# VHH binders against Sulfurtransferase TUM1 (TUM1): the designs that were tried, part 11

Target 1, 304 residues: Sulfurtransferase TUM1 (TUM1), of Saccharomyces cerevisiae (q08686)
Amino acid sequence: MPLFDLISPKAFVKLVASEKVHRIVPVDATWYLPSWKLDNKVDFLTKPRIPNSIFFDIDAISDKKSPYPHMFPTKKVFDDAMSNLGVQKDDILVVYDRVGNFSSPRCAWTLGVMGHPKVYLLNNFNQYREFKYPLDSSKVAAFSPYPKSHYESSESFQDKEIVDYEEMFQLVKSGELAKKFNAFDARSLGRFEGTEPEPRSDIPSGHIPGTQPLPYGSLLDPETKTYPEAGEAIHATLEKALKDFHCTLDPSKPTICSCGTGVSGVIIKTALELAGVPNVRLYDGSWTEWVLKSGPEWIAENRD
Below, E stands for the ipSAE of ESMFold2; O stands for the ipSAE of OpenDDE; V2 stands for 0.75 times the mean of E and O plus 0.25 times the DockQ between their complexes.

## First folded at step 4 (VHH)

Design f5f (from f5, 14 letters changed; framework vhh_7nfr_2; at its last look DockQ between E and O 0.01; V2 from the best seeds 0.00; counts 0 for: pae O 12.6 > 2, placed apart)
Fold by ESMFold2, look of step 4:
Structure f5f (fold): chain B 304 residues (1-304), chain A 120 residues (1-120)
Amino acid sequence: as target 1 above (304 residues)
Amino acid sequence: QVQLQESGGGLVQPGGSLRLSCAASGFTFSDYWMYWVRQAPGEGREWVSTISSGGDTTYYADSVKGRFTIARDNVKNTLYLLMDSLKSDDTAVYYCAAGFEDYWQTSEYWGQGTQVTVSS
C-alpha cells in the first residue's frame, strides 16, 4: 500500500467540501535550493497559502546528530515537530510546496514512513493557484494555526524505505550496485558527469559508481511540474526519460534513488512508484554524504 | 551589473521563421540553466523551452515541439531560440531567464523581452 496518494487540486477542493469527520490540514513543505536565495519561512508567513496550512520545515525536521543535511529525522525530532504544529494522528495531511513538486514529495514520504495514516501529495500548488481555488492571503506570525498537540508516531517503515551509507558503500565496493540494482541519480546530467558544479561550492560534482542519471525534471511536466496521472502518460514519460538518458530499468531488480541531499530523489522515487515500479528505496545521505564520507577514490565522472 | 538582453524579434507572416538571441553578461553563463518564457497580450507568462547549463539537455512545451530549437554558445555567452513554422498564437513578448534546473518561475535573472508578432 503506498505511503501517500496523489491528489489533484480539483479532487482536493471536493475533499475539503465533503469531509465532515476528520480535519484536513494542508502542509506547506517548501524548501528552496541555497543558490535560489529565497526564504521559505518568510514566504509561508507573508504570501498566500492554502487556508489552514501548517509549515513543515524540512531543514529543521531532520536528524540533529548527523553532520549531513536533511537526514531522516529521529522519532523524537519528528514527534516534537508534529506536536508543535498541532497535528493529530487522524488528520488528513495534504502536502504541497511553492516550487511545484520539488520538496513536497520528501515531506509526504517522511510523513508516510513515520506512519501517519492518511497523507496526500497535492499535484500541485501551481495548478491549485491557476484554477483560482481559495487562498488565505493574510500575513501570519506563526507556522501553525492549531494549538500544540501530543503527537506520537507508533510505526516506522525506515528499513523498507531507506538505504544508509554503509549499505550503499558495500554495494558499490562489491560491484553489486551496478549488477543487481536499478540505481538512479535525480541530479542534473552535468552534475552527475562532473562537468557542472554542485549548488554547494565545497562539494565536487560527479556520481556514485553504478548509478544512472535520471534528472528529476524529466519525470515531471516541464511547465507545471506536475506528475502525469493517467497510466499511459506515466509510462510514456518514464520510457522517454530512460531513452533520453540512456538508462535501463530491469523490473526484476530492486531500485535505489539518490540526489544531492535526499530531497529531490523522492521526486523520481514517486514517479517510478506511480509507474508501478516496486521496491524503490532512497539513499538518504545521497551525493553529499557519499562524497564527504568516501572521498575521491569513490567518485565517478562522465558516463562510461 | 548582470544583464540579459534579448534581440531578434519582429513581425513575420505565418509559416515564417525567426532567430532570437539573448546576450548574457555579469555572471558565469555556463553555470546556469537557461529558459525561454513568453507572454501573450493579456495573459500570464508561459514557459517555452529549457536548456541545461552544458547545453546537452533540452525541453520544450508541447505547443512548440518540433518547431522551436533552443541552443546556447557558452563561449559567446549567448542563448538562442530558433523558431520555425510560426503561428499566430506564437505572438508574444519572449524573455530569456537564467536559473537552476527545472523551475523557470524562480529564475534568478530575467531579460526585458523581445516582441514577436505573427500576422498576415
Scores: ipSAE 0.000, ipTM 0.294, lowest interface PAE 12.5, mean pLDDT 88
Fold by OpenDDE, look of step 4:
Structure f5f (fold): chain B 304 residues (1-304), chain A 120 residues (1-120)
Amino acid sequence: as target 1 above (304 residues)
Amino acid sequence: QVQLQESGGGLVQPGGSLRLSCAASGFTFSDYWMYWVRQAPGEGREWVSTISSGGDTTYYADSVKGRFTIARDNVKNTLYLLMDSLKSDDTAVYYCAAGFEDYWQTSEYWGQGTQVTVSS
């Protein structure tokens, strides 16, 4: 089970209408690939947003001491960011992004790992807009309408949820990854196979030995980019994806998800968990960290 | 307690006009889509008009298009239906309803209705 719950647009609106005890805070966690040449900050400040939204910057709220992008933030960085945004521990956070379910899962997961009590993932903002639910079209100058708070995370589930490089490398080196784990890569099949380039030109494509391709798009509705909410539906989606990519999933094995920088890996992690797959973790550094730290001898291509 | 209360109905001659109101209380009115639905004696419910939560989207049944106007005041928690050029076929009990999407059949809340009678 994910550390957060899915919520449909309809259910979200109902929640907003009916909740009287806790403050409901929408969280815009929009992030764009650099190649898209979009600006998530400008979009938050100027484009229609869910009323009372805050902006969660996954670039800024990361381990800045790491040379790799989107690394899981330290407690201090996270707490400071949440405090600056005026978040309170008893807030119900509802996470969304303008792409659909692209970066919002990462944000929701981050919040969950850091022990925020109630986190929802909106499934999803595109549908929310399509249904003409309330939007704030005003331009704002700040990433939060709330006064600063004193946010302190209570607990961390990092050990349970995250696989670091050292652990991943040892699993690969020993051959245990393929033998003892389901390991999936959320990147495109082309990047996985080494036939398409990485978004950044200074690193090769390919994949971690022992991993299988599971492109994140295959686990979302191709039109709406939503998760199937019914257990049977998401399971069917997963089975189809596994079949299509000639992959296998052993439910008796723990699972490790990865991607380029740890963002889309959470998309497939979420889908797997929704489908009832137990013990799913994320290799946070993912391909970028792997290739930069391991060297060319640890890069697999095609389906090797 | 949730309440929707319709008012403004009555007897009018063909070609006349009426203004219906629906006063809402007990829920966050501005979060809901609102609907007007009517039911003539011996007939089923017939959708009349829909307005989105923010009021920026409106829909009308073909039978009332160009004659009826739906509006809302989210400050006053009130839904309106302006009915012009009324016809005998417009005779019905008019209900207001509240829901979360453009699907009036599964509305969350319903009023008790107000009678509109168009007769010479």
Scores: ipSAE 0.000, ipTM 0.239, lowest interface PAE 12.6, mean pLDDT 93
ESMFold2 (binder alone), look of step 4: mean pLDDT 88; pTM 0.896

## First folded at step 5 (VHH; framework vhh_6fv0_2)

Design g1 (from f5a with T106V; at its last look DockQ between E and O 0.67; V2 from the best seeds 0.00; counts 0 for: pae E 4.9 > 2)
Fold by ESMFold2, look of step 5:
Order: C-alpha cells, then structure tokens, then sequence
Structure g1 (fold): chain B 304 residues (1-304), chain A 120 residues (1-120)
C-alpha cells in the first residue's frame, strides 16, 4: 500500500468540491536550498497559497539531536509540530511546494511514514497555478489557520523506508551495495562526478561508492516539473533516464536512493515507486552525512 | 547591484538565425546555473534552455533541440543562445535568468529581455 497517492490539480479541485465529511488540508512544504536566497516562510505568509493551507517546515520538523540537516523527525517532534499546525488524523492532507515536486515528496513521504492515513502529493502547484485554480492571496501572520490539535502518530514505517549511515557504510565497505542493490544518487551529474561544486563550500563533490547517477530532474517534465502519471509514460521516462545516464535497474534487487541531505532523493524514490519498483528506501543522511562521517577515502568520482 | 542584460534580438525571417547574449554583473557568474526563458504575447513564461555553472551540462525544451545552442563564457560573465532555423513559434521576449540547478522556476535573477520577431 503506498504511503501517499499522486493527485492532479484537476482531481484535487474535484475532491475539494465533493468531500463533505473530512477536512481537506493543503500543506505547503516549500523548502529552498540555502544558496537560492529565497525565504519559504515569507513566501507562505505573503504570496498566494491554496486556500486553507498550513506550512510544514521541513527544517524545523526534523531530528533535533542530529547535527545533520533534515534528518527524519522523532515521534515527539513530529507529533508536536502536527498538533501546533492543528492537523487531525482524519484530515485529508494534500502536499505541495512552490518549486514543483522538489520538497513536497519529502513531506508527503514523512507524513506517510508516520502513519497519517490519507496523504496526497499534488502534481503540482506550478500546474495548479497555470490552470488558474483558486488561490488565497491574503497576507497572513500565522503558519496555520487552525487551532492547535492533539496529534498522536500511532505507527511508523521508518525501519522499512530508511537506511541509516551504519547500514550504508557496511554495504559500501563490503562491496555489496554495488552487487546486491540498485543505488541511485539524485544530485546533478556534475556533483556526482566531482566536476561541479556542491552548494555547500565545505563539502566536496563526488559520490558514495556503488551509487549510480539519476538526477532528480530526469524523472520529471523539465518544464512543468510534473511526474508522468500514465504507466506507459513513467516507464518510458525511467527507461530514457537510465539510458541517458548509463545506469541500470534490476527489479529483483532492493533499491536505495540518496541525494545531498535527504530531500531530493525522495523525488526519484517517488518516480521509481510510480513505475512499480519495489523495496525503495532512502539513505536519509545522504551525501552530506556520508562525507562528514566517512572521510575522503570513501569518496568516489567520475563514472566508476 | 545584480544585473542581467540581454541583447542580440531583432527581426528575422523564418529559417534565419540570431545569437542572443546576456551580460551579467554583481554576482559570481560561475557559481550560477543559467537559463533562457521566453514569453510570447498572451502566454506565460516558457523555459527554453539551461546550462550548468561550469558549462558542461546543457538542457533544451524539446521544440528547440537541434536548433538552439546554449553556451557560456565564465571569463566574460556572458551567457549565449545561438538560435538557428527560427520558426514563427519562437517569436518572443527572451530573458536570461540565474539560479541553481535545473529548477528554472525559482531563478533568483532575471533580465529585462530582448525581443525576437520572426516575420512569417
């Protein structure tokens, strides 16, 4: 059973019109790379949003004990955040972001892993705006229009969804990552190869040994940033990306996705799952954790 | 003061060529991915091309592949778009934009544009 479902802007508008029992809560999960010099909180408060949206702060809703950014939140952090946003268990959550399937897959995935019953990923806000569907253009001072609730997550799928550093390191050290897994890196090819810099100057570029490049943009429409929704279209898109980046996918093997800090890796994880690839997990700490914990001898570069 | 200034637009016949330039100042050009974006009357912004910060990776809208070539000269802080085999559908105001990675929708800087007109 998928942790969340994709929903088109048209289907979302129909859902809003027809749903009479459960509250539909759009979730702005916009996150920008620090180097983009954009402010997601200001954008939520001051720019048009889907009516009745809450703001899910991916940076704040993370493991507070970890020195690494965006690590998966503890139950307490998650439950407190959902309570403060006024979310209820029977709410239908529809997640979007202002970039276009950049950070919203991470948020939808987080909600699903923590057991929220009904989660959609909007495919996507760019298209929602292009089709001129309703927006709330008011300036607001709060990140939720709802009073606080008492949210208590009751189950977690973390063990089947996340690879931690220790497991990843052992797979690399033994050579089994390359032999027994499909391992993909969602970062751009230049960052993967070591020929372009990382956005963070203290982090060298390169890749985790045994991973293959599958840049996150290769599985989305390059203009609209939408996922292909038809089964034939997603399979064709995946086949083209694998060919273009000279990588392989063996459907009998488990799959691990990674990226810079565990956000964009969910973009390709989602696309692979839409294509029917089973057993796809995320290495949550990704390149940043890998480099800082493993050191330079565990950095690969070029296409090897 | 960040500035992007496009030039090289003009009137051309179908099948003709133009070379657009974008002069950049006020930021470290070589750190930025660059984009060409265009807008025709009564239409929204349309992505045309992307080039990585080092210039090694280029991407194109399907309708311009094989006809347009994006390039950059990091020593001169200049972005280029060579447009060949121009069609009436290519007529638009062309903008250069600067940002990070292939998400042109969140480009941080955008120029004032240069007009490309294709006679018929």
Amino acid sequence: as target 1 above (304 residues)
Amino acid sequence: QVQLQESGGGLVQPGGSLRLSCAASGFTFSDYWMYWVRQAPEKGLEWVSTISSGGDYTYYKDSVKGRFTVSRDNAKNTLYLQMNSLKPEDAAQYYCAAGFEDYWQVSEYRGQGTQVTVSS
Scores: ipSAE 0.244, ipTM 0.652, lowest interface PAE 4.9, mean pLDDT 90
Fold by OpenDDE, look of step 5:
Structure g1 (fold): chain B 304 residues (1-304), chain A 120 residues (1-120)
Amino acid sequence: as target 1 above (304 residues)
Amino acid sequence: QVQLQESGGGLVQPGGSLRLSCAASGFTFSDYWMYWVRQAPEKGLEWVSTISSGGDYTYYKDSVKGRFTVSRDNAKNTLYLQMNSLKPEDAAQYYCAAGFEDYWQVSEYRGQGTQVTVSS
């Protein structure tokens, strides 16, 4: 079970109309690949957004002491960011991104791991726009319309949700990863196999020994980028993907997801959890950390 | 300079076939996911098909499944769309687009398009 719930655009609109106790706060967590040459901050400030949205910057709200991108933020960084955005503990947060389900899962997951009580993942903003639900087309100068708050996270599920490098490396080194875990990589098959380049030129492609490819696109609708909402449907989607990529999932084993920098890994983590797969964790540093910390002998290519 | 140039469009009767091509230049074609999208008069941009950078997998709009086939030749920097059993509702300006991920909505590059007309 994810630490957040999916919500359809229709249900979200209904929620906004009917909720009288809690404040509904849409969270724009849009993030773009650098190669796309898009600016998520400018887009938030100038393009139509869900009314009353705040902007959650997954680049800024990270462990800045880490040399690796998108590492899970410290409590202080997270609490300060949430406070600056004016978030309240009793807010219902509804996370979306302008791409679809690209970076919004990461944000929703981060919020969940940090123990925010009620988090939704909008499924998704593309559909929301298509259905012509309310948008604010005004230009804004701030990343939040709310006054600053005093946000303090009360608990963290990091231990349960995150695999760090040391744990991952020991599992790989000992051979236990493939034996005792389902380990999936959300990157493209080409990157996984080492036939396509990484987005950053300073690291090789390939994969962590013992992992299996599960490209995140295979678990989303190719047009709308939505998750199948029905349990049976997402399960079928997962089964098809596993078959297509010649992968196996043992439900008796815990699962570890990874990707390039920990963003798209959450996409497949979410899908797996929605499909009923228990004990799914994220190797947060993912391929970037792995490659930069591990020797070339720990880089696999093709399929192992 | 980045350039995508579509070709192969034309007038066909219902049930006919066309093969679209998209010639790419000015960027590393093999690094990009490629998309076919189309726009009919007074309609919005519509996704048709996706192919991964290496051609490992493909996706299709439901309405074109079984009739359209996307392919690519990375050595020739060319994207293809084989369209069989064409229907009047397939008539549109067809565009090829390029992106790094499976998100056609945020495509980095797009061509000028080629016109497909289906009429008896």
Scores: ipSAE 0.402, ipTM 0.748, lowest interface PAE 1.1, mean pLDDT 93
ESMFold2 (binder alone), look of step 5: mean pLDDT 84; pTM 0.855

Design g2 (from f5a with F100W; at its last look DockQ between E and O 0.39; V2 from the best seeds 0.00; counts 0 for: pae E 14.7 > 2)
Fold by ESMFold2, look of step 5:
Structure g2 (fold): chain B 304 residues (1-304), chain A 120 residues (1-120)
Amino acid sequence: as target 1 above (304 residues)
Amino acid sequence: QVQLQESGGGLVQPGGSLRLSCAASGFTFSDYWMYWVRQAPEKGLEWVSTISSGGDYTYYKDSVKGRFTVSRDNAKNTLYLQMNSLKPEDAAQYYCAAGWEDYWQTSEYRGQGTQVTVSS
């Protein structure tokens, strides 16, 4: 069962006009790399947003005990955050980000994994703005227009959606990752091969042995940065990307996606699932956790 | 420190040509994919073109394909954009960017830009 559905800007505007029972809550899940010198919190407070938006802080809504960024939040961290944002279980959540389809898939996935009943991913905010649909340009002082609620998640799909470090390491050590899985890395080819630096200067580039490069931009429309929604279009996009990066996909095998810190890996996970690929999980700690826990003997380079 | 410096902008007539340059320093230029992006007044950044680190692969926004050509000279640490058959819609501040990914909005480094103006 998909944890969230795509929604076009046109379909979203129609939903807002027609939905009379459940509150529709747009969710700004914008996250920027530090090197972009942009401030997502300031942008939410001061720049146009979809009316009635809340801000979902991916950095803050994470496992606070982990030394690694963006690790999946504990139930308490998640429930407290949703309560403080005023979210209710029967809200229809529509997730977007100011980059396009970048960080919002991670947020939509997180909401779905924690069992929120109705989650959409907007495909995408740039198109929403291009079509000149309604925006709220007011400056605000809070990350939610709603009073605090009493949110309690009652179901989690973490065990079915996440590969942790211990499982990933055993799959690599045993050789099973390469043999029995489709394993994809959403980072750029240069970072995968070890020929381009990682964004963090203290993290070497390279890849997890047994993974194949599938840079996330290759699975989005090159102009709009949207997911192809028609079944034939997503299949053609996937086939081209696999050919261009010399990757194989065996549909009888389970699939694991990774990236730098568990954000962009959900971009390719979503595209694969739209294409009908079953059993797709995310290695949440991704390259950063792998390198720092495993050490240099477990770093592969080039395409070998 | 990383520096990118764009040049070659100016005023041209519709149908005219310009060649933009981007001089890079402070990093190993030949290791990076490079991007051209642009920004018109009151609009967001728009991706224009991408070139791989070795120069073997090029990508273009559909509206500029056939009119613009991206290239690089790794010996001179310089990125180029040849812009032919310019239209009023091409008027913008043009930036080069270095990054690790094909998705230009995630680029790590961006210069100060050079202005391209196309007369009405």
Scores: ipSAE 0.000, ipTM 0.167, lowest interface PAE 14.7, mean pLDDT 86
Fold by OpenDDE, look of step 5:
Structure g2 (fold): chain B 304 residues (1-304), chain A 120 residues (1-120)
Amino acid sequence: as target 1 above (304 residues)
Amino acid sequence: QVQLQESGGGLVQPGGSLRLSCAASGFTFSDYWMYWVRQAPEKGLEWVSTISSGGDYTYYKDSVKGRFTVSRDNAKNTLYLQMNSLKPEDAAQYYCAAGWEDYWQTSEYRGQGTQVTVSS
């Protein structure tokens, strides 16, 4: 079960209109691949946004002591960031990104893992705009319209949600990963197979031995980038993807998702959970950490 | 310099066919997912089709499924769109776009387009 709930644009608008107790805070968690040459901060400050939005920077709100990008933030980094953004514990947070469902799942998941009580993932901003729902087109100079708060996370689900490198490596080394887990990689099939380059030129493509390809795009609507919201629909989408990529999912096994840096892995993690797959975790360091830490002898290519 | 050049558009009658081409240069064509998108008068840009870098996976807008076929020749740095059984609602400026992964909205490169007109 996801640590957050999906919310449609229509339902979100209704929520904003009807909620009288809690503050509803939209969270722009837009992040772009470097190769796209887009600026998520400039976009937040200058482009139309959901009214009263705050900006959640997944680059900044990470473990900066780690040499790997987008590692799960420490409690201090997270609490400081949330405080600076003026977030309250009783806020209803509604997470979105300008791509659709690209980095917003990661943000929503991060909020959930840190124990924020009510988190929604907007499904999604593309549809929100398409339906001409309210936007703030004003230029802003700050990443939050709210005064600073004193945010303190009370609990963390990191152990339940995250697989670290040591655990992942031992599973691979022992051969137990493929035997005891469903392990899926959200990167493109070409990157997985080693036929396409990584977004960063300093690491090779390929995959972790024992993993299966499940490109995140295969689990979203190819045009709107929405999750299927009906249980039957997301299940069908998953089944089709598994079939298309010649993958298997054993529901009796726990599942580990990964990707390049831990962002799109959450996309497929979310889809799996929505489809009713239990015990889904994220290898946070993902391919970047794996390849840099393990060495070339632990890189698989094609399909293994 | 990155360049995409669409061609093959024209005027056809309903039920007719066109084959669009997109010539790519200035980047490693075979590394990119490619997209066809279109914009009709008074309408926004809409997605039509996607093809993976190696061509193994193709996706289509529902309204064009069974009628349009996307393909690519990586040796020639060329993207194609075979359009059969054209309808008036298919009339638009057609663009090819290149990007990472399956997100055409964030495509880094896009051409000037080619006009497709379907007479009624």
Scores: ipSAE 0.045, ipTM 0.555, lowest interface PAE 2.4, mean pLDDT 92
ESMFold2 (binder alone), look of step 5: mean pLDDT 84; pTM 0.852

Design g3 (from f5a with F100Y; at its last look DockQ between E and O 0.44; V2 from the best seeds 0.00; counts 0 for: pae E 10.4 > 2)
Fold by ESMFold2, look of step 5:
Structure g3 (fold): chain B 304 residues (1-304), chain A 120 residues (1-120)
Amino acid sequence: as target 1 above (304 residues)
Amino acid sequence: QVQLQESGGGLVQPGGSLRLSCAASGFTFSDYWMYWVRQAPEKGLEWVSTISSGGDYTYYKDSVKGRFTVSRDNAKNTLYLQMNSLKPEDAAQYYCAAGYEDYWQTSEYRGQGTQVTVSS
């Protein structure tokens, strides 16, 4: 069973109108890069949102003991956050973000990995607004309209979904990553090759040896930021991106996706899974953890 | 004060080329995604191209793909659009725009525009 499904704005509106048993809870999972100088919390409280939305704070709902950003949350952190937002296990969660399939795939994936039964990724909020579907334009003072609940995640699929640093390092050191995996990096080509800087000044650019560049923008519609919805369109988009970036994809091999800090890597993970690619995991620590733990001898440049 | 100033428009024959520039001031240019949008007579505003804040991602409307190239120079606070193989349907007032979000229609800033006319 997939951890989450795509839902178009039209299908979402139909679901809201037809669903009579389970509560439908839209989830604003907007996250902005620090360099963008935008405030996702203020935007949730003051800008139009899908009615009855809660705010899922990706920065806050993370492993508090890790020195690296956005590391997958512990069960306690996750359960406390969901409880404080008033989420119930039988809620149908529909995740979106204000950028357009940027941070919301990470949130939908997190919910699915922690075993929430019914999760959708809205494809996407920009199109929802463009089609003039209902919005709540009121200013609010809270990140949830629901009373606190008692949320207890029942199972976790972390072992199936996440590659940690130690596993990643051993795959690189042994040469197995390049030989036996499809390994993709969702960062821009310039950051991958080492010709353009990382957004953080203390992080050099380059890539993990054995990874191939697959910038996440190549897998989304450039105007709308939507995933292709038809199976043939999904395959055509993926094939074009692989050709444009000179990548190979062997569907008999397991796949690992990475990025800067584990957020945008889920964008390409989702696109690959929609195209039917099996066994796709995320290296959660991604480039930031890799560079800081491994050091400069484990940084590749260009396509070597 | 924030200012976006387009230049480089003019009259060209079909198949000709133009290079548009957009000079930016009054904000931190390198923090912003930049867009080219255009407006033909009696038509609404139409998205043409997007470039990310660092230049990592470039995107084009299908009808201009392969003919137009967007670029930026963050050291000069300048956005460019190289337009080749121009067609009569490309004739429009061209605007540069700046925003943080990845969709052009909610851009915070937009310039005065520069006119592109395609006629023999």
Scores: ipSAE 0.006, ipTM 0.439, lowest interface PAE 10.4, mean pLDDT 88
Fold by OpenDDE, look of step 5:
Structure g3 (fold): chain B 304 residues (1-304), chain A 120 residues (1-120)
Amino acid sequence: as target 1 above (304 residues)
Amino acid sequence: QVQLQESGGGLVQPGGSLRLSCAASGFTFSDYWMYWVRQAPEKGLEWVSTISSGGDYTYYKDSVKGRFTVSRDNAKNTLYLQMNSLKPEDAAQYYCAAGYEDYWQTSEYRGQGTQVTVSS
């Protein structure tokens, strides 16, 4: 089960109008690929945003001691960031990004793993704008309109949610990954097969032996980038994707998702969970860590 | 300098066909997902089709499925859109756009467009 709930733009607007006990805090978790030449911080400060939004920087709120990007943050880094943003534990957090459902799932997941009690994933900001719901078009100079708080996470679900490199490597080395797990890669099919380049020029494309391709775009609406909200619909979407990419999912096996750096892997993780797939975890370091830590003998191409 | 140049638009009767082309330069074409988008008068920009960098898979707007085909030639840095069985509602300025991921809303580059008119 997801550690957060989806919320439609319509439902979100209703929530804002009706909620009288808890503070509703929209969370802009926009992140862009470097190749897009966009600036998520500038966009937050200068472009229309959901009123009272805070900015959650998935680059900054990460394990900075790791040589790999977007690694899950330490408790201290996370708590400090949340405190600086003025977040309260009893806040209802509603996560979105300007791309749609690109980095917001990662943020929502991070919040959930760190035990924040009520987290929503807006499905999604594209539709929110399309429906002409309220936006703040003012320019701001800070990443939060709230005074600093004393945020302390009390629970962590890291063990249940994250697969680290050592575990992943042992599974691959022993041959148990493909035998005992559903392992899906959210990157493009071309990257998976080694026919398209990685965003990083210093890293080859290919895939972890024993994994299957499940490009994250196949699980979202190609235009709006929304998740199907109905259980039956997301299940159908998943089944179609599996069929299209000639993949298999054994519901009796646990599932491990990965991607390039741990961002889009959460997109497909979320879809799988919404479809009712149990025991879905994320290999956080994903392909970047795998390639940089593993030898060339551990890089597969095409389909295996 | 990055440049996208659309061509192939024109006037056709309902049921007719057009083939749009988009010539790309100034960037590594084969690294980018490519999109076709269109804008009709007094309407917003709408997505039409997407093709991955290597052409591994394609997406289409529901209303054009079965009628439009997107393709690309990376050796020629060219994107194509074959439009068959054109309808009046297909009339629009058509643009090609480039992005690294399958998110046309964040397209890095976009051309000047080519006009498609469908009239009896």
Scores: ipSAE 0.055, ipTM 0.565, lowest interface PAE 2.7, mean pLDDT 92
ESMFold2 (binder alone), look of step 5: mean pLDDT 84; pTM 0.849

